# Ledger of designs, part 34: VH-VL binders against o46895

Target 1, 223 residues: o46895
Amino acid sequence: MGSNKIKNLVQYEIQDFVSLNKMDTKSHDSLNLNVSKKSRYLLHRVLTNQLINNRSGNACTKTRSEVEGGGKKPWKQKGTGNARAGSSNSPLWKGGGVTFGPKPRTFSNKTNKKERLLALTTALYLKSNNTKVINLDNLDFTNLKTRDLVIKCSNLIENYKKDQKILFVAEPTASGLWRYVKNISNVDLIYTTGLDLKKILQAHHIIFTCKALNDVKEVFNEQ
Below, E stands for the ipSAE of ESMFold2; O stands for the ipSAE of OpenDDE; V2 stands for 0.75 times the mean of E and O plus 0.25 times the DockQ between their complexes.

## First folded at step 15 (VH-VL)

Design o1 (framework fv_izeltabart; at its last look DockQ between E and O 0.02; V2 from the best seeds 0.00; counts 0 for: pae O 8.2 > 2, placed apart)
Fold by OpenDDE, look of step 15:
Structure o1 (fold): chain C 223 residues (1-223), chain A 125 residues (1-125), chain B 111 residues (1-111)
Amino acid sequence: as target 1 above (223 residues)
Amino acid sequence: EVQLVESGGGLVKPGGSLRLSCAASGFTFDDYYMHWVRQAPGKGLEWVGEIYSSGSWTDYNEKFKSRFTISLDNSKNTLYLQMGSLRAEDTAVYYCARESFTLEDWGPGYYFDYWGQGTTVTVSS
Amino acid sequence: DIVMTQSPDSLAVSLGERATISCKASQSVDSSGSSYMNWYQQKPGQPPKLLIYDASNRATGIPARFSGSGSGTDFTLTISSLEPEDFATYYCQQSSDWPYTFGQGTKLEIK
């Protein structure tokens, strides 16, 4: 896999989420991202596996033996003019069992850790131009309204559109942010402990917290 | 001041093993890729391999992958190159180098900003 | 592997004159708007010294007479006016893909 990687340094401008004013002192951070030369194939494979694994597999039908009733033969074997029948639970009857119907099963497709991580780094690289990094240190969650969060997002993102998906990536300790994000239809929140490739790919804009970015760095460095 | 000092070079017989060391001062290996690069007498430069952080990531030139191992001792701030099954063609000066980048420039990176003086390995019967 | 080819192998130039060295990559070394091309100077008995990074940026302490240009697969190192200390071997190097690779070197000699 090594020969198919391209190393990329992505730099981000850090913005204060409270003042939204471009502080004269531009603080920057960077993230090293490995990108696969076979990015389409890898992303497709990992995404497909994720979708497969998310299937519930709980569909269940009853066979003739599982349907209630049917202990008594519907009619005598001869002399009725009807076709022979052994049970009213036969799949040939209305209300009978289902032959070869769906049964609960587990959908599982294993993806190796290296491929998953490479897919994530590739996806983040592809979204790098639409990624912002924010500092939440000065944000008072107690006085924050959902409307205010939307306004802040609209100011943070160039050419903001209401129909565009925004993905927040935060550290697990940023639990207060969820209360304000959960009611916004086009905004989603994930934590660094559960980076979701599907959500990253679907997002038009990605917003990292500074702490989240550091967490991601650690995860990628452990490869 | 950043300094890299290689050691461990010497004369070894074909088929032998040798361990090179690179002692770093003025910085820690954290957040840096460290590299080994060699240069045969009168020849160009050849990349051997790299290591990142506490050894969580290593990559090798395919030519050396089966014979060479790169490792770190963070407690000593020292980089190592373990060489096995040495051949005459392995005769070279071996350099350790730090890979860095600048935040002042958007996009640039991955250059060797500091090099050691090198240690000489001679493989001869 | 990305093959780096320098030209010429050797170059004789007089003091005060311009020197130009070319480096061609077998594949593009550009990524994310940057060129992962570096230039090094090496004098006899010394390790390589960084001159230019990202195709056109001078390293710290490098004189203004040194400049780099190019993108994609074609790169050039230029010394506008040669000084006595500039006579050395120069190497281009790509950091775009593994394995990292160097050019074969260009020896700059005094005419």
Scores: ipSAE 0.015, ipTM 0.529, lowest interface PAE 8.2, mean pLDDT 86
Fold by ESMFold2, look of step 15:
Structure o1 (fold): chain C 223 residues (1-223), chain A 125 residues (1-125), chain B 111 residues (1-111)
Amino acid sequence: as target 1 above (223 residues)
Amino acid sequence: EVQLVESGGGLVKPGGSLRLSCAASGFTFDDYYMHWVRQAPGKGLEWVGEIYSSGSWTDYNEKFKSRFTISLDNSKNTLYLQMGSLRAEDTAVYYCARESFTLEDWGPGYYFDYWGQGTTVTVSS
Amino acid sequence: DIVMTQSPDSLAVSLGERATISCKASQSVDSSGSSYMNWYQQKPGQPPKLLIYDASNRATGIPARFSGSGSGTDFTLTISSLEPEDFATYYCQQSSDWPYTFGQGTKLEIK
């Protein structure tokens, strides 16, 4: 359940994505991020709920061998169908390791909005040293190539390794960026209307647009 | 193979400073919590503090917070403990430890699955 | 701080005998149906070695003679048939709240 929290101010330097030069006057922006003192428990609970809810309407059906395997371990099955719904190592799950009756056809776990928001701000704080903010105002999408995006990312991120995951967080009106990001296996994009805890945690580097940062300030000010 | 190797221990006078290092091999610090734990001679184990792999978040046992600082250098895959204002009671073996809580295993972790061999700090006149 | 109290402080047992070590926490270490309670073995001159995590799960490479049980505030480590390599000091540890804390240790001795 709910953890104690600590408010932290995170500063970002704004970079022009096209030129990658710093502006002639330094531009900065900031977020106030609430961080859970029990971050790992919070993140595990919220991530588990996200994965369970993504099973939306699917009954957890198993063959007889999956269900009747005995009481050797909790719910988790090695590589079975319930692993597809983001099953976890949580001992709270009841499954093939314990004898019980029919599985529910559909299940979901609820997480209140406050808890999900605290998980998002906690995750963003944990990633804050690997987060950049860019200005996209002068980016010409019509002449941009996928290789150019890769080069710009490698220049933006010092000591960049090509196997590292990059997550863009953009405003919904930046849909043109998706056309380029989708072609790069280590780069992903989310919009401010659909912040995703799993993608934030999986990212080695996070890149906000200036407009996206402004969008999330209102959401995080509910803290 | 995961290995943690501490170094930098030794004899220091009360009031002195010392920096301990913990070199990691067989894994990188990506998405791990790293810890320092100490053990005074003939005594039990005492948690000193933790750091998330990005360096953005640290937490300390309150009794050490004013005197000890945990940091890391991801380019060297190395964890540090900077100790200041050392006292005789800080005499101990200092271990670095890895917490089993990774992105790939978002199940219940919160235990120390790998420990270094320890490095000995002696605080004496 | 959650205080972890082990009993006994030392235990003398013969090879092949069962050993039982208790650990009591000053507050519940349960959350969301999990018990955040771990057991470590430590031999002289060596670092601790993880035996049991989350009260009852054996760590990789730990023989089946080691088992853990309990919930809430009361936990038990059981060694079903002692081997010569099992004579060591055993620590319980809670990870439910900061600071993480350890029991004072139980020394398991021959005879």
Scores: ipSAE 0.340, ipTM 0.667, lowest interface PAE 3.9, mean pLDDT 77
ESMFold2 (binder alone), look of step 15: mean pLDDT 90; pTM 0.935

Design o2 (framework fv_izeltabart; at its last look DockQ between E and O 0.01; V2 from the best seeds 0.00; counts 0 for: pae O 6.9 > 2, placed apart)
Fold by ESMFold2, look of step 15:
Structure o2 (fold): chain C 223 residues (1-223), chain A 125 residues (1-125), chain B 111 residues (1-111)
Amino acid sequence: as target 1 above (223 residues)
Amino acid sequence: EVQLVESGGGLVKPGGSLRLSCAASGFTFDDYYMHWVRQAPGKGLEWVGEIYPSSGWTDYNEKFKSRFTISLDNSKNTLYLQMGSLRAEDTAVYYCARESFTLEDWGPGYYFDYWGQGTTVTVSS
Amino acid sequence: DIVMTQSPDSLAVSLGERATISCKASQSVDSSGSSYMNWYQQKPGQPPKLLIYDASNRATGIPARFSGSGSGTDFTLTISSLEPEDFATYYCQQSSDWPYTFGQGTKLEIK
């Protein structure tokens, strides 16, 4: 199983976001990305687990009620998820044969972290031809307009189509960028402290800041 | 709407080389795994290999890996199969196929939903 | 490599009757609650056409008379009431591990 992944070096040209020109041939950077040979199955498994864990309502409301105490009204007696006639009494989540309770699978927590990291690096590799790295050092946020950001993105991406999703990955201190991104329906932003597999997979184009790329090198090179 | 058009087949001598092309249209080319599958006359289907356009990732059936190379030209939405050291047993119809899986539709289901018409390669002395 | 073995190699069936084609894999093709087994139909001079994916799901536009079943290593394609257009060669294919592999084919002929 340790031979079921391959380390791949991906090089990126760093572009100054203001000028969008190649300013220096020495301005390149790289990521060493571990890639699963069985990428599709890994991504499916990890993303499915992420989606299940993000649910707050329906199928698991009873368990939250019992930990809060008090006479709360029960949630729907029949499951409302994608478990048509397959639900015998309750969603598989509650009765799926895994010991339910305050004792999570602590014995596998470290393994799940390794799988999540491998899924992230695998996804980033699979999108490597649609990934760009930019330098924001010269950007003046006080004079930037949303229209200017859209134009810059369209110039950065060679065959840009406006219906394609763009994901910025930025360092946590780059909070000024999100003010402009939030007004553009096909552009999203995540920070290196909260890398999100679903958003990476949904994006057609990924744009790292130079500082964000450096942040993830430490995390991804630990593999 | 979705179209896959193979070309480049023909008659070639043993030990020779040939490059097949598959022109794709009607879909976002770099979202899908693309495959080559072949079928010898009167025989079944045999997977040759795959490529993912957004990364250039390739993987091959081991029996072809030393002689066949899959590549692409993203600017033309075109997939290639470079075949070398051809043998009589390589005589087949070669199909280009699109796999249903995309990263946006990450879910299960890894099957060939669209196929080209095929291009015929004949290796004969 | 996962070897896919179909039975029978050929089958003669009368119009309106039921046809059943078996496919056995040399190892399980199940993963994460899914069976990665697909079925294709191929008529002479045409490329393959997807019928069934993930063992039991009909592809878009495929008539209800086609159904798939099975899990693990044993799978079945059933045509409940044979029509003239159903006489073709049928292939099973696994997509659980690389290389993807196909069965040898089952030719369905009119009796």
Scores: ipSAE 0.496, ipTM 0.758, lowest interface PAE 2.7, mean pLDDT 79
Fold by OpenDDE, look of step 15:
Structure o2 (fold): chain C 223 residues (1-223), chain A 125 residues (1-125), chain B 111 residues (1-111)
Amino acid sequence: as target 1 above (223 residues)
Amino acid sequence: EVQLVESGGGLVKPGGSLRLSCAASGFTFDDYYMHWVRQAPGKGLEWVGEIYPSSGWTDYNEKFKSRFTISLDNSKNTLYLQMGSLRAEDTAVYYCARESFTLEDWGPGYYFDYWGQGTTVTVSS
Amino acid sequence: DIVMTQSPDSLAVSLGERATISCKASQSVDSSGSSYMNWYQQKPGQPPKLLIYDASNRATGIPARFSGSGSGTDFTLTISSLEPEDFATYYCQQSSDWPYTFGQGTKLEIK
């Protein structure tokens, strides 16, 4: 897929999550993102595979042989005036087995790791205009209220709407953030160890922590 | 309570005819297969025939097929056995029996769960 | 026709003792894992009474001392401990094929 990708440098403004004050000196960070020329196709494939893999596959029906009962022929073969019948468990009968019904199965579709990564980078690139990077170093999680977090998000995001989905991307050690995010209906949190393409694509706004951005850089640079 | 009451038995001459009745109560015939079984004095049980509910379809022991007819009147909840060309060998107690079957289960039990007290038929010159 | 043969024709057993009656079918009465063999008890002047259905199932109201076993062509009715009311004639019956047929009966008498 090397011929179908373009490397793009995306610059992000880093904001302090506590003060949210526009400081005169803005810190910036950057992320190199590979973008597929066939972005729609790639994103569709990877997303579909993700959805397929999430299927439980536990649907189960009983066939004629698995249904309890039956055994004896309901009536003799000839002379009854009725249609021929071999068993009361026939799928033609109420309470009978199901022909070609669902059976437990695993829904697995393997996706190439490189394709998956390219899809992720492409998705992040597409969302780059709606992506903010925040520094959490000065944030005291002990005194933070869920309401405060919402207010901070509203201040951070231009033209914030309550119905828009916000996706936080944090480092695995940012365990304190989960406590406040989990109770907000339009806010979701994922970790750099489990970047979810579906969630990225569904998000109206993405908020990276500085550490999360660094983690992602390391992963993407290893490509 | 399920009850079966046979009637119509009696003394008949060889070559004669007789109609037996079995009045059922506590259930409807539409839900069950009904049978006639006879027992000669001091002998075992012999299956005569059956009638399927709703359709009125009947099946007979080949021994009796030409002489006996089973019918059902659902309005009266009564089973009948019409016997013709009676022979001395037909002397027996005739029982009506219900075969365990429910239309709802589509899985009939193939056993006689209820029997009448029987009616005695004596064929003698 | 499936011929049902019981053995013995008569059995004398003491009260409290075990009684065993055998029934042999001329052909298998099994189908798809089920045995269509039934046992009936008949007392003088009374109609048959269902005891066991499908080879091993006790009918409603039948005491636990009655049990049925067997498959294919060989079946057994067992009364573990005879009570006075158990002295009667017993019949096996197959429902595997038409015509339905009965065994010749086994008369259980008090010894």
Scores: ipSAE 0.019, ipTM 0.477, lowest interface PAE 6.9, mean pLDDT 86
ESMFold2 (binder alone), look of step 15: mean pLDDT 89; pTM 0.923

Design o3 (framework fv_izeltabart; at its last look DockQ between E and O 0.07; V2 from the best seeds 0.00; counts 0 for: pae O 8.5 > 2, placed apart)
Fold by ESMFold2, look of step 15:
Structure o3 (fold): chain C 223 residues (1-223), chain A 125 residues (1-125), chain B 111 residues (1-111)
Amino acid sequence: as target 1 above (223 residues)
Amino acid sequence: EVQLVESGGGLVKPGGSLRLSCAASGFTFDDYYMHWVRQAPGKGLEWVGEIYSSGSWTDYNEKFKSRFTISLDNSKNTLYLQMGSLRAEDTAVYYCARESFTLEDWGPYSYFDYWGQGTTVTVSS
Amino acid sequence: DIVMTQSPDSLAVSLGERATISCKASQSVDASGSSYMNWYQQKPGQPPKLLIYDASNRATGIPARFSGSGSGTDFTLTISSLEPEDFATYYCQQSSDWPYTFGQGTKLEIK
């Protein structure tokens, strides 16, 4: 229900990642985040859908041999053709409503997209007190070393603990950051083109780049 | 061993204010929803409200929203209930409770797995 | 608010016998394949103790004689063979919609 949403403005101070000093001009940025009143059930529903879609081997559980045996138009059309194919794999008739050829993508995709975006904004709001925004403009990725990244994260995050998970959210043009993040067990990276609810929920700390924050504002248009 | 210990209850006159505390041990608030639940003498249980451990989210039973405020201090592992404009009907045992759900948990296991022993608030002249 | 109605308000049962407590919600507490219904036991002077979560899952350390069943709006707590420690007040609680609400309680007494 759309009446179960609350709009919240979240403010962030922008920090220079290299020096960890404040920029010469004090600067801030913000997100307007829609938050579901039923956040836990929304998050579970969307996360469950994500996990089902990402599961390897799901073809084995929903293959033609398990769900539909033969023929594609079982219960709406009857005849000798069904007897030939349907009789050899009787479960075909059981799955008739699911197996019939309409493409119900349009409505389901719009609903899932709206629900997924609300889950993402809800999760980001719940993590907002543990979220930082950084400026990477003066960072040369070819010069950055893995252990330097760990040290900078520990200095950026108040009361940092090494067992806490850190998630970077970066613009796609910051692809050089991946080479350093991939070798750090408690640090992960997503791009604004592939926001991931599970990784956001797993993170104890979230670090946006300034450009990534701008990208997500466009993703989170009024929904 | 998870333990919750409430304190700060007592006798208060109508219109008064009181702050309850709930000290947690055996876990940190890190990624939990914490709740207040009350029970008037001889009556059932009534949910007061919740707070997510970061402090970013609070929600209240509407009947308390104008008079009660839930807060926490993660450095002290302590949950608070600030009560104002107290009435005789607010006389109850007040429990703090931990919800099983965390944002890291992929299942919506939403129940109160640990409760404090409660602290008694009496509103009377 | 979802109103939770327990039946009966009190129940007298002999040791070793079976007790059944009903809880009805004013609207469905099901979502995404789960029933958001929990059961608690409360003894005098003590806080509630979790028995059953999500309608049918026994909490850790709860004896096998406790079981829960039901879905939608109708739920049941069953104690298969009563022991002296089981005489207490039992509450159902929904966690599907805010505010969370509890049933009025069922007092289980020794006959």
Scores: ipSAE 0.415, ipTM 0.701, lowest interface PAE 3.0, mean pLDDT 77
Fold by OpenDDE, look of step 15:
Structure o3 (fold): chain C 223 residues (1-223), chain A 125 residues (1-125), chain B 111 residues (1-111)
Amino acid sequence: as target 1 above (223 residues)
Amino acid sequence: EVQLVESGGGLVKPGGSLRLSCAASGFTFDDYYMHWVRQAPGKGLEWVGEIYSSGSWTDYNEKFKSRFTISLDNSKNTLYLQMGSLRAEDTAVYYCARESFTLEDWGPYSYFDYWGQGTTVTVSS
Amino acid sequence: DIVMTQSPDSLAVSLGERATISCKASQSVDASGSSYMNWYQQKPGQPPKLLIYDASNRATGIPARFSGSGSGTDFTLTISSLEPEDFATYYCQQSSDWPYTFGQGTKLEIK
């Protein structure tokens, strides 16, 4: 990617998710983000491509040859007073085949890895003020209730509103978190193995785990 | 009118230090990457390094990273190149250049749109 | 590092004739629909002057006789009809990746 990138160091305060208290130890973490000053077009392109790629493309209609029946001529060629017809499966007939109807196809638009990464880093930078980093080391998933998670989120996020979208970004090994997040309508969870630009952009608040942040650092440093 | 004026070049002995200046006028550094590019006598152009956002970001050619430092003084609208441990091979004309970004016409684009006249550095015993 | 290789190193062309200079990059310099390839003209005792950006766009004030083409790794600068002021050294430059790199230059001389 070209020199349109600006490297920015974003510093995050790490909070313990159990105590919600600012760990006395000024444990700050940082993330280097490449940002394009004029990246709206890039974000749009990458997002559009993502949306295109998410299309199923499974719409399917039957042509006249694929519709069952129609082997017998509906009526004789002459002497009936009707228009000539060769098959009851003609697209001119009710119940007949569809001409030029949708057929299964693959919607794919390739986005290069560098563009995708730049879009992601830009998006994360834009959301940096609304991003929190949490430590889950002390969290007991066995005793955690969904309600408790919501309360913790409400305490973690300044000016929390129930209608705002919260995006958790966790490491793949944090599988226990999914059990509690899945039932909360305004909370979503993604893993570092599948960073989703759409979800990042839609999120009002982003919550990283410490491990997830480290994973992301590794990915971004490989650029 | 955008202008870049380099100064500070001269004769220096091997192992010495020199600070080059680039005074900019007609624009502020806030939205631009500023670069140093040098050219040895009779040779091509070599990228030295860049600085952006009032000194918040710098990047160097690995060849120079240990010896050269780029900085900005926003109050003076001046770009600097501090050179240390100078060698004979550092003899060159040093240019400051502005890199411009544009999203116009299917951008973004990145290019050096303005150059200074250069300042000559001669390293000789 | 992306290595930029120009060809030829020197080119002798008559006035009014076409000149073509090639630049090859060791890696693609294309990204996000743009080519981060620029061409500069340098005359003796002067700094480089931007001619072409994004492989094919003429900079402001550059005559129409200058044109650029190419994508990916292969780029070409063409001067359709040489004028006396066109005899200079030309450099290609990539801004796709750091460090920025220049071609070795092509000296255009009068035949």
Scores: ipSAE 0.013, ipTM 0.543, lowest interface PAE 8.5, mean pLDDT 86
ESMFold2 (binder alone), look of step 15: mean pLDDT 88; pTM 0.913

